# Miniprotein binders against UPF0696 protein C11orf68 (C11orf68): the designs that were tried, part 1

Every score and structure here is a prediction.

Target 1, 235 residues: UPF0696 protein C11orf68 (C11orf68), of Homo sapiens (Human) (q9h3h3)
Amino acid sequence: EDGFTAEHLAAEAMAADMDPWLVFDARTTPATELDAWLAKYPPSQVTRYGDPGSPNSEPVGWIAVYGQGYSPNSGDVQGLQAAWEALQTSGRPITPGTLRQLAITHHVLSGKWLMHLAPGFKLDHAWAGIARAVVEGQLQVAKVSPRAKEGGRQVICVYTDDFTDRLGVLEADSAIRAAGIKCLLTYKPDVYTYLGIYRANRWHLCPTLYESRFQLGGSARGSRVLDRANNVELT
Unless a header shows other numbers, all headers, positions and changes below count from the first letter of the chain.
ipSAE, averaged over its two directions, is called F for ESMFold2-Fast, E for ESMFold2 and O for OpenDDE. V2 adds 0.75 times the mean of E and O to 0.25 times the DockQ between the complexes of E and O.
Where letters were taken out, [cut] stands.
Atom coordinates printed by the task and the answers are left out, and those that the model quotes come from them; centres of patches stay.

## First folded at step 3 (miniprotein)

Design a16 (from T7d with D76R R80W)
Fold by ESMFold2-Fast, scan of step 3:
Structure a16 (fold): chain B 235 residues (1-235), chain A 92 residues (1-92)
Amino acid sequence: as target 1 above (235 residues)
Amino acid sequence: SVTIRVEVRDGDRTYRFEFTVDSPEELRRVIEEILEFLRELGVDEVTVEVEADSPEEAREIAMILWELFLELGFKRVTIWVEGDKVEVTGTL
């Protein structure tokens, strides 16, 4: 409840999928309308279950921006779930490599950079920067959680289409940094979300693949990225 | 047990949270994790208030907090100690 685990926030975020979303879809909406939409729906003010004093009177699960080239492909999630059940009963070791192989086999390749920010100006400013990067084509799609009833931190999720494409994951990190974000980022493949891999899981797996830390006073890219699965620095 | 309150100022927003730990060693681990996270977020100012179980423990905690704030690059670090209470404020 101290709100410092990205995994617990990601699980809460998935629960919100059943409620309506507020979406700016650049595939069907002119980019010139983005600034007005961001002003209407700042994530620090949009409430999870609706409030007459907020921008929304009805529940909102997520606030999202879809890029012009965004084409959702969740893969074969049902086949992934069946294969996961079979793997667990097989007695084979469950490792990051085994999960990666299951994801590739079933085309469940998407993943996301996660950032956690308190409700307020920095959250709204960070979201606006991310949203503009999505609409301008530097990122593919992103979403942010609405404000919870008791407050606490909100999460911005910036998606990439293939977690096995290391260059694509690093390019997304660079675009996030270019948007002015300086907080800790962690990268979680959606396969981990679908299979319930969170902090303190049975298999002792790190629930995120990458970690990005902003370097004060600079590196060439403005961040240092660590591969958590292999314990190797990527830049 | 030791009660810890953290107040964070970030732009025009201030938020607070509270928790307890059982020892100065646990306090160091938890506060280090929190301060690292807040430094990564690029917040403006952090204030840590601690209620220890004794004046001796408060003095030990004050030194731990002072070291952590400086190690993590906080500026304008101020420390206030009164009896079993400690308050440390730093800026980035």
Scores: ipSAE 0.000, ipTM 0.085, lowest interface PAE 22.6, mean pLDDT 79

Design a5 (from T7d with D76K T78W)
Fold by ESMFold2-Fast, scan of step 3:
Structure a5 (fold): chain B 235 residues (1-235), chain A 92 residues (1-92)
Amino acid sequence: as target 1 above (235 residues)
Amino acid sequence: SVTIRVEVRDGDRTYRFEFTVDSPEELRRVIEEILEFLRELGVDEVTVEVEADSPEEAREIAMILWELFLELGFKKVWIRVEGDKVEVTGTL
């Protein structure tokens, strides 16, 4: 059922967040060291739980790059979770608007553009482009999942600080495209992640707010962006 | 001051409105009135072009226009921001 799937995905995400991260922090590390760091830790070869012959012997939850101006603000996640439980019990409709208000009330505003790529050269190349954009100040922060024990696609997450700032979300999309990324992107507010809103959720909500598809010409951004909840094109 | 141009397509007809406002608040009120009127007429497509006094003001105006178009039921809302210029197009 949808509830079981969402619970399982939330547990896996929590485990990854709790495990150690490999971080290039541009706030404390010179930008000149980035290329060596990327060569040492290509995401197609970093393993989730460690492996002889991989770059890591111990578990890695995420590989991340923090920009020079990155200032983390997760908001009141505990208050959000309590309010979510109350909302589910209340019988009131659960809609994108209701979730947006919960997020605003509890200051859980961050969100992310997601891209899913198979392990290999293309993933590593995409991550390198994103990482350079972060270190150069065009994006704020990004992370990529390590390779799972059983394989499968990996995800690159590019964060913005406020999902309600639509222009900020669109600026991040533009910067991702300028970094050479041409694959499908979807944008998900972190409130949906914290509350377990994934594909096939119990409330039949679209799990992402925006979708971005690459195109040449016709757009200064290099992409078409669709607001999925309202079915309207933004670019 | 902010210069605004509104172009409307309704079948074979094209309507054009040009005006200037002194603040984003005035812009919101004037554009809301115009878009509501055009919605009632059942027009096909509306394009709003704005020349702001700065790129930062252009971003603020783009957000206001995008929200107004969605609030009033426009579909396929396209937005473009270049420096101090904003263009938003929506269909009904």
Scores: ipSAE 0.000, ipTM 0.112, lowest interface PAE 23.1, mean pLDDT 80

Design f12 (from f0 with W25F Y36W)
Fold by ESMFold2-Fast, scan of step 3:
Structure f12 (fold): chain B 235 residues (1-235), chain A 80 residues (1-80)
Amino acid sequence: as target 1 above (235 residues)
Amino acid sequence: DSKVKITFRGTDLRAFREALMKIIFEALEYGAKVTWRLDGNTLTIEVEGLSPEVRERIAELAREIAERLGLEVEIEIREE
């Protein structure tokens, strides 16, 4: 049953990636246009498959903001897959450390902080804060899902270039918190997505590397970040 | 149990989406597990847990899809 659900989630993710995106690209668009763009495309009102009553009449897979310095680099994904198949055939243990080494070897290093929010003012406010942080250079790139159904949560993804750069991952967390975000955050490296590491995977791996919880006082950065695999605090 | 590895090559992402969805829907009807990957101009789909009869049906479906959508296809069948 869980396998059936995972397959449907993977198919939905692929469809979203392939459908058109609404993008504010700070590399080519003046920062002064951001507020108008955010007002035109609030994620709580943008519909997944289009609706005459929404800001979009055609399908939208993602709503994204690219920072001024954003330079996408997916690494050698083909080499990663070949090495993964060889690893599985070898009978060697498959662990977070082994996957980390595969990712490093093939330069598949990007990852993302994830937050899930219900459609409404809080989602739109959170997205506006994240988008401004991206355009101001505090974050590199982010995207948010459109509204697929009433009552369903939407996801904001905030990317970092290198999941092995712990300081960079923590700096992104700090920038998210500075934008006023107080909800639970989890961090997932893209290598896990490429290799099909989801919940209930057959290697019993945690599908996320880090977890961030907001704290008032007791922490200079406003949050606690936990390494989920080792159950140790990083802040 | 049998496995089928399907590799589609082309330039049309919408064709890849249609191909993937058709394979997933057919495979899930028979309780099979599907894993997939998109890398540039290549879509790779691996279907596991198939009976020999269903294996051939999935392979034939993949060839039919490739012809209809203008994709190149390579199919590898393994017993396991």
Scores: ipSAE 0.000, ipTM 0.203, lowest interface PAE 13.5, mean pLDDT 80

Design f5 (from f0 with T35I)
Fold by ESMFold2-Fast, scan of step 3:
Structure f5 (fold): chain B 235 residues (1-235), chain A 80 residues (1-80)
Amino acid sequence: as target 1 above (235 residues)
Amino acid sequence: DSKVKITFRGTDLRAFREALMKIIWEALEYGAKVIYRLDGNTLTIEVEGLSPEVRERIAELAREIAERLGLEVEIEIREE
């Protein structure tokens, strides 16, 4: 957002990853307990740094739901970082294609659909829909940021295993739309997050690969998906 | 531009968080790029786009942080 650099966003992301998470893990918790958990921890009320008046008194980095089949796979991030260093010293151009190839070589393949919503009922309702889709098996895993400041937007992240699997990315978009989500979605591969590629990055790269817009009429999918790198419509 | 790769080792996640935040905020003052990775007992931070003067300052900051927080630290400096 306005006023944040790539380095500032990386620092915030790291801090959130290291702070405790509130997790509904469908691998070990019955689906019947989800509605009570969602009522206890609505993301518009859970505070980033804790508040006696909120559901949490201690810091919370993320609120997450793990599907029954969820198995985290970050790939070879150390190999990716070593190759990134070699790429930068080689003087070769840094492009979406080069980053894609590094990600494939080192199996850093996961990515996520992002949606940014203001704190309130609409955010909580959207998160509940996504969480149910995860627990029911239409999506693999998702997380949402807690409330950090008055007026600041919160982000819901819906993960897929392989950003190079275009069909899989589109299937996740379809499942998000089926859950009732109508806002703008953007897709970011985790390799961009690991390498610190955010808006206004040093290499002037678009920080997202895909963009999805809700379409009331037209497409059978309920959305139009654009490939940002190639400027081509996929749906 | 010069580059600094900092590897912290330890078991205290709070110490890792403090170390990363201090290095990022110092680097941000100079417009540098920061890339990081956390792997249980290891925090790797790569700072890029530094002048030689600022590079030495970041390296010294990392050593001071490690000493104060009880972390092991390894620093690699590369010139591009």
Scores: ipSAE 0.000, ipTM 0.206, lowest interface PAE 12.9, mean pLDDT 80

Design f8 (from f0 with K33T R37W)
Fold by ESMFold2-Fast, scan of step 3:
Structure f8 (fold): chain B 235 residues (1-235), chain A 80 residues (1-80)
Amino acid sequence: as target 1 above (235 residues)
Amino acid sequence: DSKVKITFRGTDLRAFREALMKIIWEALEYGATVTYWLDGNTLTIEVEGLSPEVRERIAELAREIAERLGLEVEIEIREE
């Protein structure tokens, strides 16, 4: 009843990454099998730690779909972490620009659009739309969290290769909107995740670079995207 | 979705910065949006895109921050 701190949520996310994943891999599995897989593993029913009454009896950390062209590249995370430690002790200012440069230098460029939805039909429908967009080639990779024992929202993550490529980030947003998604989306570079910058931090860094809101009219892609790195409205 | 409007009142800009950053980090982990502005001795933070269940956690966090940092706080929760 005392709830979760940001640190507790971060620890749970790390544990999920280490547990087994349910993966539809379009590189090795025919696209025609996707609908059956989605029906078998709806995220609102897949349980985090397994349950005889759910689709899984064993723990599941993430449910993921890999596109046909997906090529995993996390960059040089070890080099990034070493450089981060050196930066902290160097006396050089730690700013969004400094982190961006570290990410570029160490090729840790991936990032993700995040959406948080309550368990239920709306979540399962949103995930199915995203999964189909991945298998059809409009998106590269996505994952969704299983249902936690405590309840609460589940998260869908849609990845892009390069957070510094604004056009690529916006193209992913357009594909998400084309899939029928109308909720708030936020974009977070993986460099912040690898360095543990998704809770209160000493450097006052905002881990969210972009925010996307659905809007009717005025945009061919159906959304408005704002720069949130400085945590200020641009329009 | 729910919105939470937090108004901190005080004279310590360092306390305002710490309060703002704590709210930002908590809200962003839930995929929420944060806007803020400072006017004299008042820091106003609006957190948008929260589920009804999470709004209480953000409100309680704001009260906890205010108590720890010696700030006055007013919280307004509204549905959208």
Scores: ipSAE 0.000, ipTM 0.081, lowest interface PAE 19.5, mean pLDDT 78

## First folded at step 8 (miniprotein)

Design m1 (from c5 with R16W)
Fold by ESMFold2-Fast, scan of step 8:
Structure m1 (fold): chain B 235 residues (1-235), chain A 92 residues (1-92)
Amino acid sequence: as target 1 above (235 residues)
Amino acid sequence: SVTIRVEIRKGDRTYWFYWVVDSPEELRRFIELILEWLRYLGVDEVTVEVKADSPEEAREIAEILRELFKELGFKDVTIRVEGDKVEVTGTL
């Protein structure tokens, strides 16, 4: 059961990544065009497979905004996979620390803050805030899922370039909070996605590396951030 | 355990992912699901690399992959088996 669920999650993620993306690229498009683009493609109305009446006539895997300084670097994913195979054969423990070491060695360092929201005004408003933060330079890059045929929550992903850089991860969290986002945020390194670490994984690893909860008062930061892998408070 | 590595090309884009299963039957289920979705997405080329637990299991897996690539309409299918490793490449 759990294995089959994980397989479905991997297949769905890959299909979305391979389908066309609707992209606002601030490297080549003036920032003044962002508001019109957001109005044309609200994520609550863009459908996964181009349903009649939606803004899109063709399938859309993701809706994305690239910042002016965005420079994608996936690292050595091929080397990571070979090392992962060797690790599994070696009998060494598979832990968050071991995966972190593999990711560093092969420069597969990107990761993302995730937020799950129901389709509607709140999702569109949250996405607009995140998109503006990206174009204004407070965030590097972000994407949001289109509306699924069966409905359900949509996900906004806000990327950082190095999941081992705690300050950078925390700065991204602060920018998300400054945009008015108050829901639970979870952080997943992309190395977990490449290696198939989902909710139902065979190694019993927590798929969330960091977790951010909005706090009213107390912290000057406005949020409490935890390292879920080690159960240690970072703020 | 059986280690699976998939490389996908569509135009100038490439995508990589890794998966582990415990049997050839689990591999069949996983690869069938993945290849159906890739067929739907209209990808240009798919390469599946598998490391099995034995040369005998590798031969079994090569047959499974050959059958699945054929059933899903892949063209120019090439299969290489070396020891406990299998590599299958196909185009659409």
Scores: ipSAE 0.029, ipTM 0.484, lowest interface PAE 6.7, mean pLDDT 83

Design m10 (from c5 with R5I)
Fold by ESMFold2-Fast, scan of step 8:
Structure m10 (fold): chain B 235 residues (1-235), chain A 92 residues (1-92)
Amino acid sequence: as target 1 above (235 residues)
Amino acid sequence: SVTIIVEIRKGDRTYRFYWVVDSPEELRRFIELILEWLRYLGVDEVTVEVKADSPEEAREIAEILRELFKELGFKDVTIRVEGDKVEVTGTL
């Protein structure tokens, strides 16, 4: 409510990316080592800026798991950012469509399902489930935020390689649900993150494309996925 | 419980969805809904893999899947049954 800016959110995200990450990389580490790694670095205990009483004494920006087939491709982020500055200077309307076209032109297509959980057993259990799904090949890559000094909820991010590919986005949702996750999920393209566009932005853009809610009742187990922009239920 | 894997090919990409249902009748309703939806998305090939609780249930599921793929207009439908596993592939 009280005047947080997109610039502050972008700076916080940049700081997390620049600080060291704790990574389990299934491309080089045997899957048998995952359970010990998860026990050593539960996200509810790993502190953002280090604490002698936590698993880390130094800052940690993210805790991540890379799948065996994971191949990072961030696209041309520098070209995207230059084109974004040019678009703003041009005075042309800034819409979801124009931003989508910039993302396609510069191959900045990745996106992520987000879940926000309070620090504690539930968070650690959810992260363990996601991490196992990544190492087993049902998901490609995921990360979770460490515990903030000020407290508050932590976020688990599960990435897909192309936000314009609805089937790929829905495939990731299905795999998250199969891993036992029952909380609310929201999906955001990384193009919004790279350009510092968050919920409270001056262009009134909604960076959230999809919302997923767990459903256990009825004829099938799974999720209900909503297209947030058009208010259309997909599943 | 019955575990369902739906693998979809569109162009050069493949996608994999996971579901769990409690009966062959629930599987029928779920697969019918998904296959109808995939027709509108313009996919090239769909493979449904099911792990049943018994070989007898697998045979029942194979017949359900054969009927649904045929009713929804899939071409080149192939079915493979191995013990408690069923795999059905069709093209659009």
Scores: ipSAE 0.000, ipTM 0.189, lowest interface PAE 15.3, mean pLDDT 81

Design m11 (from c5 with E7R)
Fold by ESMFold2-Fast, scan of step 8:
Structure m11 (fold): chain B 235 residues (1-235), chain A 92 residues (1-92)
Amino acid sequence: as target 1 above (235 residues)
Amino acid sequence: SVTIRVRIRKGDRTYRFYWVVDSPEELRRFIELILEWLRYLGVDEVTVEVKADSPEEAREIAEILRELFKELGFKDVTIRVEGDKVEVTGTL
């Protein structure tokens, strides 16, 4: 991520979304097949653009697991983009509150907990734990990036259906921690992704809304969650 | 270890939280923190389910939960102990 502009990050995200995905869909596939699927497609070995020496010979944008109750709802993204263009030309301040209002108006409510891990055993182990939690119904949907040609960290995204529902966001955090995940987590609403809000954006917005830190020996809940937009602790 | 499951209701939606604590000695502080957070989030109903390592431990945990729910202002507190399992429900 170091050395890239917000435009480069947005372009890479769009390309990944458009390329084919490897999906375990619990709505149509028995849960008993999950362990074999995870062994076949460990994210540390699946390559972004394909390689005969990897599990895939063709490009893969994302590796995903859909829960039994998963029902995709992206909201009115076109209306959101039109309103965003109008907002930028209006001279009104662009703040987390203004973006929240746009998201609510256009029903673009989904969001995700993000964790960044280096390729290797810890990444594959974390992904397996998340995938099992999704198939068992403790989480709704998750995806993980494939290994980039240049190397670097990979990202696991764990989705919730409504970023304005603080209890739902905290419920997902709890399930991630119960799966054995101890790394730093940050929460990003999909509205920020659709509008290209990344690190070093021109509006000086923090690219995430919430932060979760695992506490050793301190937090009985297993994590401390901070609302970064309002600088208020949720836990 | 003690397994804790918390189910909360706010309006027409229900949320589920799962935790494991190392010992019953940590349980009181852990549940107190959770109930305080849920209280500040404006929940309507909280159900705490605990699986202990013995029926004797379950009875001890039931009394801890009874006191905590009362101390934190929960109403209509109901407690059920069945073997090594404890279930406590309260409303706000």
Scores: ipSAE 0.283, ipTM 0.686, lowest interface PAE 3.4, mean pLDDT 84

Design m12 (from c5 with E7W)
Fold by ESMFold2-Fast, scan of step 8:
Structure m12 (fold): chain B 235 residues (1-235), chain A 92 residues (1-92)
Amino acid sequence: as target 1 above (235 residues)
Amino acid sequence: SVTIRVWIRKGDRTYRFYWVVDSPEELRRFIELILEWLRYLGVDEVTVEVKADSPEEAREIAEILRELFKELGFKDVTIRVEGDKVEVTGTL
């Protein structure tokens, strides 16, 4: 997990979002070109700020795959941020429920499953599996961070369009597992990211709504998904 | 092992789920838990597709699914068997 401050994490995320992205866009590119693209840009080798000898000489913020049906909708982020400032100055309780209501009111509904993996063949293999699931229509969109100069784990983000749609969140988890992913997954609504809510925040909020662990025991293979706020199993 | 694919409709949205059951002998129990879970979530329509190891096993699975869909309150249950594949659709 990260021990950095919320300000440091927010600054890094903003810089990555503003830098160029390497994108495989299934809306305009034939699926047959995916394997060559994945071979050209393995995330363990693509560097955040460019290096001689790496696949990129210039900075890369994210490596992304867009599904054939992908239609981005960020909602009213500006209205969300204004409402958040008002909430903080009002003295009213700041709870998961109040954040959920702000997100719904301003249509900031997207969220993501996160997995953190060390640079190497396992990361590249996991990303290839996720990318194929996106291009085949089983997932909507995904991105993976490039390799940082200082090293450390990289993150794969698999997005869903509505974090309040529990079936949609669970559908994405199922597709990730079907792609061969067995590591721990955590689900975070983008509203938390836009508002700068990370671990160790002053509100003592858990930024993770769901946690998915691979099921190894029993007669079935799949995942065990927990609702972190209520400590209730959903699968 | 047996592969299970489920399509779910709730309102105007459709969702897909995939599972693998390592033991065919536990198929009934596993499917019963899935259907109970989906009923609890208030879905409108469920389609379960199972790939068996033989046409004979597929027919056995079709009967198990028919009984489970009715026991859990599904309506308009439709069953299709094609070789080693079984597809059952029900509404709530």
Scores: ipSAE 0.323, ipTM 0.721, lowest interface PAE 3.5, mean pLDDT 84

Design m13 (from c5 with E7Y)
Fold by ESMFold2-Fast, scan of step 8:
Structure m13 (fold): chain B 235 residues (1-235), chain A 92 residues (1-92)
Amino acid sequence: as target 1 above (235 residues)
Amino acid sequence: SVTIRVYIRKGDRTYRFYWVVDSPEELRRFIELILEWLRYLGVDEVTVEVKADSPEEAREIAEILRELFKELGFKDVTIRVEGDKVEVTGTL
């Protein structure tokens, strides 16, 4: 069933990326308008395929906030996919290191911190905190999924431009925590998404590079970040 | 509560981190671990800014940071104390 599930997830992700997005773009919109925009489009109420009773009547794939300095760069995804097929055919070992090198070679470097929350006040509050951090310049870009017809958890994605830059990944984690987020966070490089690598893959690769857990009390308040690939605590 | 900001320079990029601790004793343990960890990341410069609850606590924190930066091998260490605020910068 994992094969079927992976194909279903890939199809849904592609559909969401292709459908219209609701975007607050701080490059062209004054920061003073953010609170009104957040009140108009709370992610717990925005529906995936539109509904007369929701804020949207038409389909929405993602709700996103772009920072003032945001400059998207997807890299050479086509070249990455061709190189991946060649690597699989070559018989060479498929490891995190070889995937990292493929990503660097084709400049597919972006990655994201993920958090999954049930529809409701906590999701809307968390998203508002993240959106404010983006507009204030502490984060580069973020998006949140709309509410699915079947219910279930929604996901907030907070992007960094280079998954190989550990300081940049940890800086984003720190900003997320400073925004008041206390739930479990996991970090996934986009290269794994483009290559269809999920938890139960045949190469036994862990698609999560980092985990962040909130700690309140003891020696410090903030994040405990684990490097999943090397099984080493970073904070 | 003691508010901590850490600015890390590596090449032409500057990274910013924020933490809160409850006391100077907690700050000592926490900063020692973070500064030791940052040495392994190949950073060029670290600046620690602290806002304490009092000028007396700020002076205690300045002494802690002076000792830690020295023990961990930072060079060109500069320390400034201004009221309840402390700023320490060191290079690796």
Scores: ipSAE 0.373, ipTM 0.731, lowest interface PAE 2.8, mean pLDDT 84

Design m14 (from c5 with E49R)
Fold by ESMFold2-Fast, scan of step 8:
Structure m14 (fold): chain B 235 residues (1-235), chain A 92 residues (1-92)
Amino acid sequence: as target 1 above (235 residues)
Amino acid sequence: SVTIRVEIRKGDRTYRFYWVVDSPEELRRFIELILEWLRYLGVDEVTVRVKADSPEEAREIAEILRELFKELGFKDVTIRVEGDKVEVTGTL
């Protein structure tokens, strides 16, 4: 976090979402073009605000790959935010269950597995593996942050369409592991992001719903998935 | 090594999982746990595809999968063996 406030994090996220994205869209682009696209736009070299000598001269908010079956559905984010404000004013208890219910009511169901990696070959290799899994249909959609600062970690986000669908969340974890990813993964429902709820919040809500750890000999699937809220293993 | 692909249908959605195990016995324990878990989640159809290290191992795996699908109450179980590959589909 490095001292960033919740307001700063929200502003950064908004700016990245609003700036142009570099997208490989498998719905309109042949899969045979992916390797050339990955070579042209390695995330360790794409700069957040553009730079002579990088692949981009203009700002890039995200580098993304859309699967052939990808159908975006963000739900009613405005209705969610209005209901959240009303909940805060009401004095009613704010719990994970209350947030889950608001997300369901407003169809804000998407979530993502997150992995944080330092800029370099390992990041580019991990992203290439994820991108291929998306284009091959094993994952729905993914994005990776561009390089904003030397030495700062970049994030790969792998999305699922419904955080309440445990099978779908675990399916994505399995596909990430099959792509060769061995680092720690954390799963965050987008409802927390849209409401500006981060790790150190006044309601003591844990925005991380699941955690996945790679274990070579501990699990047949190569990972152990933990439900962070209930402290229960799912695999 | 034995490569396992599991395809699950629940309602109008299809889910896909991929695992690697080192033996038919490890596959037995693993698939038994997965099929029990899927039964409790209320899935409609499960297809298990396995790539073994030999045709002989594939035949052993086909026997294991046939037994497990029957023991756990799956219906309309179909089994196909082709060389080192096995495919088993069952419904609940």
Scores: ipSAE 0.006, ipTM 0.259, lowest interface PAE 14.1, mean pLDDT 83

